VH-VL binders against o29789. Designs and how they scored, part 5

Target 1, 134 residues: o29789
Amino acid sequence: MDEKTLAKMIEAVNKHMPEKTRSLAEMLKEKDPTIRAKDGNEYYIEKRELEFIAQHVDELDWPRFRIPVILEMNDIGGERVIYVRDKLHAEFIKRAFGFDRVLNGILTLYMYELPQIRRKLRTASQVIFRISLK

## First folded at step 1 (VH-VL)

Design p1 (framework fv_ponezumab)
Fold by ESMFold2-Fast, scan of step 1:
Structure p1 (fold): chain C 134 residues (1-134), chain A 117 residues (1-117), chain B 112 residues (1-112)
Amino acid sequence: as target 1 above (134 residues)
Amino acid sequence: QVQLVQSGAEVKKPGASVKVSCKASGYTFTSYYIHWVRQAPGQGLEWMGRINPSGGSTKYAPRLQDRVTMTRDTSTSTVYMELSSLRSEDTAVYYCARDEYLAFDYWGQGTTVTVSS
Amino acid sequence: DVVMTQSPLSLPVTLGQPASISCKSSQSLVYSDGNTYLNWFQQRPGQSPRRLIYKVSNRDSGVPDRFSGSGSGTDFTLKISRVEAEDVGVYYCMQGTHWPYTFGQGTRLEIK
């Protein structure tokens, strides 16, 4: 991961969640944000996509920015749940935007309080993040 | 450091409402869901519902959704559970509990609610 | 609703002997993320429940090594390798995979 891109991501996270950024900054320095899903699918961000996000972070609709890491919506026991399979991106979103509980690809029900997110899901995901379907 | 402290015992008449409080401390209040679980005398545990303290969104057990309301006050780090149209079957110890990994890691001490004529 | 069935409901055990509690769910507890949200709680007389095990087999902080959880799909077990006097209480399994969350009916562990 590029040093400039990492620095911009850290700045964005520090702007929103200063107290929760230290551990995430260390993780981002050590690991390429390519993650394999448990079911064998691969969901990842390329360095070029990460650079785009870093350059345009202040211009992005923040609900739309969060959508690229949300890979599906499903009903569980009558409750619509938004799933995030990329662990690194889930941790970034958790710390940057106050989603304090992201569990194994599940964003907390906080996402249901933002109905606009559902409407923008597919468009934002295709523009910003690469998704491999099997 | 993490504590959930509940309000004191209540005695109510059938048809009344009861409002139980749960004050959180020792962690970031808006970071964890809070659930309510009750236990009738000599019986098992029954999940009642949960609240997200960040946005105030709630989800209730289907059997109770017409009578239960959960709210929170972020300025006092307190969650409330109100149960209306009380019946004798609502006599129970009511617990609040913090959610970690779709499981309850810290529990309040319990609030005894007795419904009697 | 997912029905959680525990057996036995009453478990008299001699001090120092092992104890085993079964928990069965009416449908699979494997979540879409591949995790299984089956949890075990202990409730000592007059106290609030305490989490012992989360996600089938992960022991909570401060829980003694003599407690272990195992299982998959719909069949789960809580084992105590050597029962001690302070283990007296009611044990509950609970599923967090399907809404509404449901508990087993409880197993009362007693010293004989």
Scores: ipSAE 0.000, ipTM 0.509, lowest interface PAE 17.0, mean pLDDT 69

Design p10 (framework fv_ponezumab)
Fold by ESMFold2-Fast, scan of step 1:
Structure p10 (fold): chain C 134 residues (1-134), chain A 123 residues (1-123), chain B 112 residues (1-112)
Amino acid sequence: as target 1 above (134 residues)
Amino acid sequence: QVQLVQSGAEVKKPGASVKVSCKASGYTFTDYYIHWVRQAPGQGLEWMGRINPSGGSTKYAPRLQDRVTMTRDTSTSTVYMELSSLRSEDTAVYYCARDTGEWLFDSYAFDIWGQGTTVTVSS
Amino acid sequence: DVVMTQSPLSLPVTLGQPASISCKSSQSLVYSDGNTYLNWFQQRPGQSPRRLIYEVSNRDSGVPDRFSGSGSGTDFTLKISRVEAEDVGVYYCMQGTHWPLTFGQGTRLEIK
């Protein structure tokens, strides 16, 4: 994904988001940071995970990078499994965690512009990230 | 044929607990969230919480979270809602309802509802 | 909590005439994916609620075309183009964008 496209997607997410999400820079200053799921649950995110994200996000992105809304998080077999509905948020997580590509069973993650993806996200947007905790 | 079948009516005394069941059939139980909604006599609908049958994760309405517990049994495709420290204000019909999305989605559009369970709290 | 306000609360309608129910939210219901999670339910006397409309304007399976939903942001409307006797009941809007999920007070539709 090129820089211009990523910046445009970040702007679109920030502009249309009904609730403000916390920036990576703000979370790095907290003692016990949390990440918020769509259902309103807050999950503790370990310091090592934030540091992992920071290693994979350019400094130019930090002030505007928002922690995406996550539907649910589960720890399975030593891996953190993150469920997201929104392909825009999936691209941000992919960028933050340094993943080149994410596959969710049947689906390969693609980048789309916000108007184009508005109705398609619900039917084709399942994305599962597996993050090794150790 | 997709169905949610709930347990029968309950009469409880103040201070007791009640546990209502909701048995799913006709679909893959772990693919859909189950929500609980109640309705006091002559009143509107109040959302109580939801459970993801796959992982067992729950989310409760803030006003009820100290008294409500939701669980599931995947071997019987059944969801349970337990409400403790019952008061007369808890007299209501309790419904379970399925979310339209898969277990990875939460669209909050309840497509299938149980028939309801009447819980009466009286002395 | 997001407050959902319906108007009117009581709606007497003559058979064959149109009916309209308003639902207003205290906050915008647009989610980060650009979708608006506003749903409409019908509850006939003595029955469980039944979904009519999801995401503002999408009719559920088996819901007749005389029912339509519209709106954006904080203002939403459910319309019945020609009321039938079977439409008697209470209608609820519900928001799924903000935590916790909240319902309107309900609108009772009665035949005159």
Scores: ipSAE 0.000, ipTM 0.517, lowest interface PAE 15.4, mean pLDDT 71

Design p2 (framework fv_ponezumab)
Fold by ESMFold2-Fast, scan of step 1:
Structure p2 (fold): chain C 134 residues (1-134), chain A 117 residues (1-117), chain B 112 residues (1-112)
Amino acid sequence: as target 1 above (134 residues)
Amino acid sequence: QVQLVQSGAEVKKPGASVKVSCKASGYTFTDYYIHWVRQAPGQGLEWMGYINPSGGSTKYAPRLQDRVTMTRDTSTSTVYMELSSLRSEDTAVYYCAREFGDYFDYWGQGTTVTVSS
Amino acid sequence: DVVMTQSPLSLPVTLGQPASISCKSSQSLVYSDGNTYLNWFQQRPGQSPRRLIYEVSNRDSGVPDRFSGSGSGTDFTLKISRVEAEDVGVYYCMQGTHWPYTFGQGTRLEIK
């Protein structure tokens, strides 16, 4: 991903999102975040994967009817832990345009496009992402 | 546990309408689409359409769109499929199925609809 | 509409022997996200269909490992390595890539 795109995404999240989601943008700016598959509902995504996804956020065919909802975000032991659930709700799809589209697009990609995470949504009402702050 | 429980068998005359119900339990009703699939005696499966229980939006198979209506009641976690102008060719077992990313992971037990004079 | 063609339509097998079912689509089933939404369902006599395989090769929870799916693009196969009596029924492939969703015509597996 080019730096202009990343900077614009960070600006959009910081300007328009609540503190809980702004901490994610702050992490993307200053840390090398890592989130990848682990046990249960917990996943780790590497910064390079996030950057690759972000480059294609406008090109991917998102599920039109599902919007990720961030339930909670906490820093625990050098990791940022994000609790996310899917939300099947047509009225929120219009919000996918503009500032929230970037964040929701990235989370939607991880929740619905990656087979391991999509599988987990069949048995869990929420998914947990762990992002390294180191 | 996840369950989809359908209403009982129906016998209708040609030209009548039938309304089949599908009651969901064991999960958040508004988080998953419900599809309807039918199967005529001795025949294969035919997709009829789906409903998004959250917003109530629907999408129907083109061959059925002028006769089928899907609705839901969020207070009872129930989806309904109504088929009008019944013909003998509509005699089938009608199934509801829960969708997760274009997958049908849980199915109802089926409702037999017989159209006869 | 995407046409799903299964073969054979009738599959008599001896207990303990392997069985193989083919499914061909009239169009590529690769979606814009790079995933292939090809599913396999089993319907035992008098029962509702049950999903066995999703996205070509992934087994559902509780599905025995003697069932396997493979394929790509337009050609797909469901294999049962050692047929058991409980496997009797009709097997359907289904595509979820293109609207409207379509099923194959079904393959009836019978014990000889």
Scores: ipSAE 0.000, ipTM 0.494, lowest interface PAE 15.0, mean pLDDT 72

Design p3 (framework fv_ponezumab)
Fold by ESMFold2-Fast, scan of step 1:
Structure p3 (fold): chain C 134 residues (1-134), chain A 118 residues (1-118), chain B 112 residues (1-112)
Amino acid sequence: as target 1 above (134 residues)
Amino acid sequence: QVQLVQSGAEVKKPGASVKVSCKASGYTFTSYYIHWVRQAPGQGLEWMGIINPSGGSTKYAPRLQDRVTMTRDTSTSTVYMELSSLRSEDTAVYYCARDYWLEGMDVWGQGTTVTVSS
Amino acid sequence: DVVMTQSPLSLPVTLGQPASISCKSSQSLVYSDGNTYLNWFQQRPGQSPRRLIYKVSNRDSGVPDRFSGSGSGTDFTLKISRVEAEDVGVYYCMQGTHWPYTFGQGTRLEIK
């Protein structure tokens, strides 16, 4: 990833999720990320997905798009946070993934609930679950 | 130059607490885990726990979780390991060690000798 | 806890000869991401441990080619093709696949 795209993404992320900005920036220095799951599915984000997010973070209506899950750098027992703009979609996501709670429109995913991805691969910087929201 | 520099030797009485520091330099402090590992005289290595300096999250060895606390100070790039209710069996050299992506400890501190005696 | 068992515990070796250390785990070290988190460390007398090998067979920067790691599942080997005087010390295997992390009991390599 080029330096302009990374800088733009950092600024855009800082506007929407300031607490994730530095973590996301460090994660995005890796090549196209891939995470293997126990169910055999690969959870990944491709360069074009990162570029799309960078271009449209300020304009993105996340309930109409795939929900990006930002896997924090080196989080070994903490929580993963999903930012959700619509409470209805938050309820669906909570049910689908078995989340215990929603906090201020932000869903917290406990890492122990997805043990297959509790460890980070070098290139697993940002994950998008390809979920059809209706 | 990547370095982990630990605090000096400690001598404690049974029942006391000890707090060992580990100061990181030469790399981005919040991008690497820090483990704590100890070694009793003439014995092997024992894993104590791990801390993520970015968020402060920790995971401890079950045998030690009621007595060990790991913390960090991002302003000084320093990790701390506090062990309470000290026993003679806690006499050991305590090491901090850096880990990239949980692949294993690649850089180690010089060690801190803790002696528990009365 | 995963038990890591090393053999031999004491390894006297003649300079220039090969040395081999075995490490066995009580359960598979293959993680759900497809990687095997088996590390080898060297501890020279009076020094901190130094990582030689990570993920079974990858050498750390600065580690001589004469060191090699191999194995899969539960059975792992560290080989030194030609032992040098500086290799004296204790060697440990360590698993990072399961919590808590566990070490083997160590193998002392001695020149004789």
Scores: ipSAE 0.000, ipTM 0.523, lowest interface PAE 15.9, mean pLDDT 70

Design p4 (framework fv_ponezumab)
Fold by ESMFold2-Fast, scan of step 1:
Structure p4 (fold): chain C 134 residues (1-134), chain A 119 residues (1-119), chain B 112 residues (1-112)
Amino acid sequence: as target 1 above (134 residues)
Amino acid sequence: QVQLVQSGAEVKKPGASVKVSCKASGYTFTSYYIHWVRQAPGQGLEWMGYINPSGGSTKYAPRLQDRVTMTRDTSTSTVYMELSSLRSEDTAVYYCARGEDLWYGMDVWGQGTTVTVSS
Amino acid sequence: DVVMTQSPLSLPVTLGQPASISCKSSQSLVYSDGNTYLNWFQQRPGQSPRRLIYKVSNRDSGVPDRFSGSGSGTDFTLKISRVEAEDVGVYYCMQGTHWPYTFGQGTRLEIK
């Protein structure tokens, strides 16, 4: 992937925050950062992951830096961002058929949306961006 | 800092039950699996089972499923492992260990709890 | 259950020399996602186990470069390029591909 695609993914993540058009830098100012899912609930995001992303967003070594983000859509007119730590987490969620985990940006998913979300997570290896650290 | 702290040593009679605790700190408790692994004196490691602290779901090794129960208390970030109908063969050091994924094994281990079963 | 067999069971090594431990599984450890979930642990005398390698060849943070893992399918190797005194202990392989998860019987490394 190119840098314009990555920038759009970062922007999409920001659009799913509790406050409209909130930047990652603004999220870092909160003591308990959250993301708002389509169900209206707020889920905690681990501050360490948020700090890493925010600290590197403008100083990227693009060959090494990737954001672990995927976007999901549903028929209720909502868009859901699933932030995963890496490809293996996406594969695990896909295999388990269980979307009842809230794990550092992995949002809890309803059973009635299972077929649609499962299909998209099947291709997670192609849509998941990983954080590359040395 | 990330750590798992276990309860102290136990001495039990055959037929009794033992309940070992494992208190987690320094990370998001519900974001990692907790496995239990035991080691008999001078022997190798034996995987016993895991618990997902988020939903409380568990999976136990088949040979132990009739006697082992794993639970958690999210308010205290503590996992418990209870083993019933104790036999001398259950004498071992019991470890709790954190796993990010089920397949990667365990990256952070407790200090171990010695359980001695004797008559 | 998948049986994990290690060899040798006892490995005396001269300080500074290389050491190699074999781990064989009774079934392929390649998962349906194409990944192989073979992990290596070190247990120093009187201490809890410590993970050295996960997914065949990936070193954990803080694990010295002299440790390396390799292998595929059913045959795996942990190699220490230059054994140091602090490496004394028992080494275990573990498979995470098939439930229930299983460990090898262990290899005791001693400096001679």
Scores: ipSAE 0.000, ipTM 0.509, lowest interface PAE 17.6, mean pLDDT 70

Design p5 (framework fv_ponezumab)
Fold by ESMFold2-Fast, scan of step 1:
Structure p5 (fold): chain C 134 residues (1-134), chain A 120 residues (1-120), chain B 112 residues (1-112)
Amino acid sequence: as target 1 above (134 residues)
Amino acid sequence: QVQLVQSGAEVKKPGASVKVSCKASGYTFTSYYIHWVRQAPGQGLEWMGEINPSGGSTKYAPRLQDRVTMTRDTSTSTVYMELSSLRSEDTAVYYCARDLSEWLPYFDYWGQGTTVTVSS
Amino acid sequence: DVVMTQSPLSLPVTLGQPASISCKSSQSLVYSDGNTYLNWFQQRPGQSPRRLIYKVSNRDSGVPDRFSGSGSGTDFTLKISRVEAEDVGVYYCMQGTHWPYTFGQGTRLEIK
């Protein structure tokens, strides 16, 4: 991978990442939980998604559990970038999807894999689909 | 305000076991890992292991895994570290420390330390 | 295990003068996410350790700006631009990149 392409992907990820994530326990107490992205926009997270994540917290080290984000990068050959906030979440994503590489905390997917990946992500964490570059 | 308060000093004979407690307050107990780090007199810091208070899962330093056990009691927000088959080289100050995890640094808050002396 | 080596082990400094501590790791501390999990701790006499710096160069809240961290790969430095009396203590580097976590042997800073 080109250093320039990687830098561009990292910049895009940083632009759209949430500034600070509340604990999962705090979010589960809200009727209509939201996350605030670095761009200032609010994104809704479905209650059932948080509940699903909470049900699988024993597969991940709590409190290291955090909601990953995904960015679509159309200008880099159809690659989609999945950003995870720490190494334990990256390992969960790798195991859930059978993806065997992580580069600087970023998982890259080719466009032709998206339909199957979307199905698996929707099952594991629908939140990952809520942040997308336009 | 976040606090980690440890149990008092212990004096043990070689071959005995010691159990040190670390009581947490001022935050959601199950949201943060607790690490144990020890320091022999006049020496540096040695990481012993960690516990996830939510699920109770643990990871121990390989050289200590056969002698150390970490547990927690969520009703009292307390973590315990038990070290068995004590030897003179286990004489140390034992610290518990909180881990913010994720992108946050390790060991953001520390207990005051518990002195364990192993002597005949 | 990753071995962390500090130098000097004893550092006498005159008040108001700068101080510099080196930390070297036996393996690269760059994690796959591009971050380097090298931290610095201060332990004042009779007290618990206190975190000063995380991820090489980021100061913890409440840490004076006279403290700075730098470095990459296997070579790291903690600098104090103007030493004050309250800075007396032992300084430890610590790596969080590789399991198990390991600390340097410590550098004792004292006023002369």
Scores: ipSAE 0.000, ipTM 0.498, lowest interface PAE 15.9, mean pLDDT 69

Design p6 (framework fv_ponezumab)
Fold by ESMFold2-Fast, scan of step 1:
Structure p6 (fold): chain C 134 residues (1-134), chain A 121 residues (1-121), chain B 112 residues (1-112)
Amino acid sequence: as target 1 above (134 residues)
Amino acid sequence: QVQLVQSGAEVKKPGASVKVSCKASGYTFTSYYIHWVRQAPGQGLEWMGIINPSGGSTKYAPRLQDRVTMTRDTSTSTVYMELSSLRSEDTAVYYCAREGYDFWEGAFDIWGQGTTVTVSS
Amino acid sequence: DVVMTQSPLSLPVTLGQPASISCKSSQSLVYSDGNTYLNWFQQRPGQSPRRLIYKVSNRDSGVPDRFSGSGSGTDFTLKISRVEAEDVGVYYCMQGTHWPYTFGQGTRLEIK
């Protein structure tokens, strides 16, 4: 994809991410930490969920963890099917699926904020990773 | 303008340590990894390690991991590389170079000017 | 570690003639995202390296179109269609697919 499209996707995701001034360690010390998603809803974060994020997101092919790039999303036979270019992003999305609120909020940023900037698939020659979700 | 500016030349005795700095300007410091690469006189390039300025996480070349330490100071947008137990074969020009988090353009698009470190008795 | 092997190590070229440098890797350089992170650098005498090419064939901003990169998997080539005096220096390939990052030994381009 072109650099302007990638920059727009990164900007869209980062706009709704937790503030960088609030470190994971600081959030873990809060009684009832919340994040606010684009839909305006507050998501409550349990310490176990923050630990899961640290354990899986920060370790994901360090030092190369990147914001997931979603190429296409379809509903097939009652399942949400997501196509990504990066194998490690596919693994992250699979591991995040099924958690309540906070991880669903983060997953929602990747799945629902990015689709309007998402490119249509052009060719079968590119490597694409398929994720099937409930 | 995007720049990486390194500290000046150093002369050290065997067994000493050296700490080289690399100051970033013209871009968001915490949005790019910084690598260190060295070059002995008349020789090729050797990768030493990488630091993530955002969290301070590091990964070092296996050959150097027991002697090299990389740190950063986000208030001054500066990365440091310290190499201990210096030997004559550590005589080299040491470079810092950046890599974007998105990996879109790949590694090492911007380099520092280099710091000459001479190890001699 | 992935070994990067360049040939030739010394490349004397007549001004205005083409030049070609080969780079071979001991392992495939295709990353998990399907991209190949093979870079080419130029180092002029007394200067820091300058990246010419990233991801096999993409030229950096300001790099003349007489420079081109090609290849796949483990075999890569840097071509200069018409060598100019300012092209004198050492050229390095580098892989960013596997840790640790590794460089080729360098090819010194000289004018005859």
Scores: ipSAE 0.000, ipTM 0.532, lowest interface PAE 11.9, mean pLDDT 71

Design p7 (framework fv_ponezumab)
Fold by ESMFold2-Fast, scan of step 1:
Structure p7 (fold): chain C 134 residues (1-134), chain A 122 residues (1-122), chain B 112 residues (1-112)
Amino acid sequence: as target 1 above (134 residues)
Amino acid sequence: QVQLVQSGAEVKKPGASVKVSCKASGYTFTSYYIHWVRQAPGQGLEWMGYINPSGGSTKYAPRLQDRVTMTRDTSTSTVYMELSSLRSEDTAVYYCARDEGYLWSDYGMDVWGQGTTVTVSS
Amino acid sequence: DVVMTQSPLSLPVTLGQPASISCKSSQSLVYSDGNTYLNWFQQRPGQSPRRLIYKVSNRDSGVPDRFSGSGSGTDFTLKISRVEAEDVGVYYCMQGTHWPYTFGQGTRLEIK
């Protein structure tokens, strides 16, 4: 990402998330940003994914002082899967990628809620949203 | 060990200001919000506001916003809460409390300071 | 502001017996993220508050399993299955769904 675009996204994040940590803005400055998932492992997050999230930060009413988190990223049966704990974060990520969005002109992704994943969590729901390659 | 240590008791006259400190240790200071909550003698808990130690941004309870100021010093991992134009009804124990870790969006106030008694009397 | 109402205000309990505290909110505590930010705190005499439960039913680390939270929408309950001497204190519910955050008036649990 070029310097001017990065600066504008950091400004937008700081303007619209002043009550939250600036971790998202700081992550945008990193070469290889990572997130810590529920399994305790760290996963690389593509900078373009953070860029899309940051570009849409002003379109959502964020929950208090928390930034969006991706709970888990993996491949299941040849599908790339992203799980998000909070519904508001799921809606934000959904807006960033869209339904059936073209990725680098090669792949399309779609996002949806999976009630069947929620039923596997008997005492606490940690998963709200799933994204898959068609 | 995660700990929040507050400054000692204060006695103030009506109309004065008081500044209470809360020193954090045992965790990354800038990764957690700090809330302030007070409790008048024999009464319940009242939320006053919070500060984000990373950027210094604050949010105050509407009832107190004209009199309360929260600041921080990242070099000493300390948060300050100043309350001006003190009245007898501001007599209370003032607590600082930590918000939980940033990535998981879980609810905060998991670690509390020991409290600072502020007495406003003539 | 969201008003949090606790009942009873005073709860005398015999050691080893169960105790139950009610908390009602003036509006729904379900947030747009699907979570309900209803918390329970314990304050023992002369001590700082200690969080017992977050998001209605999740117990904090180190909190005995005799404590449980339940409820939905505007009606919540904290239960202690078997009251011990160390449980004496004031219990507060607290909502974090709507700004500004508000606490219930407290329930004082005493051993009779």
Scores: ipSAE 0.000, ipTM 0.516, lowest interface PAE 14.0, mean pLDDT 70

Design p8 (framework fv_ponezumab)
Fold by ESMFold2-Fast, scan of step 1:
Structure p8 (fold): chain C 134 residues (1-134), chain A 123 residues (1-123), chain B 112 residues (1-112)
Amino acid sequence: as target 1 above (134 residues)
Amino acid sequence: QVQLVQSGAEVKKPGASVKVSCKASGYTFTSYYIHWVRQAPGQGLEWMGIINPSGGSTKYAPRLQDRVTMTRDTSTSTVYMELSSLRSEDTAVYYCARDSEPLWFGEYYFDYWGQGTTVTVSS
Amino acid sequence: DVVMTQSPLSLPVTLGQPASISCKSSQSLVYSDGNTYLNWFQQRPGQSPRRLIYKVSNRDSGVPDRFSGSGSGTDFTLKISRVEAEDVGVYYCMQGTHWPYTFGQGTRLEIK
């Protein structure tokens, strides 16, 4: 991804994502206190919470260009865990959004990837979101 | 095959409101922005606004922001455009048009248009 | 708002001859991503507009090769290499770079 495309995506996200109320991240935190930042770049979300996200995807406004994500599967303690990662450097995203907006952006990205990966996600017991720092 | 079918012609008095519908078919309704564009008799095209059919979020042309409201019904794959406080200058053909890319790609140009709805404002 | 100015406003052409329409914007249409969101639409009498060209020079599916777009920055051109009877109508340029979207005033293509 070149810097000009990233700048356009950042501008579109800042323009279109909800600023105060109806933030998906805020709503999810109020529903479940297990939503927790880990080292500022990793977030824990339970599989059942994907249903909440799916029900509220209609409240999100997606940027002109979507931020690409990667899915990684791992087995932790006998449980199947799927990692959802963006391919962009977290520092660039943070400069546009502020921290709360970065989390909401990642959740939005996840929902727009879900149609093509829905079958695989159904086998997971937990999903973990990660922001790429590199 | 993508189609956008609009409601029939309307005749309104000044000060009234009008609500035009646009029913989409042949694609995933919630995946593409819908725009509204109007054309006064013998004049050019004027962009009015855009709606995200998924979340219902809207953005309107500044000139029309206080009078226009766009909504959608996902169960019927229909977008609505309501214009209030009608004036004679609002006499126009009103078009709905689909954005050419899914809303997560957002290239902001129109690939499919409805057939148009004629709205006449006169006393 | 970005002002889009087309010339000529009326373009009488002889069947089989080329035609050219100019579109100028009041500010650059190059977006921060390096793309130029300049589009061309055709409206035949009594019909809805249809897209011909997007991002300056890309033809939409089903648009004949005789239509071509070119330009950069603030100056754009739509060319028809060999005008046919079905090409009669009004042509509009439109920018999607700056909000709100704006159209040119239109160029009416007529057969003489």
Scores: ipSAE 0.000, ipTM 0.507, lowest interface PAE 14.6, mean pLDDT 70

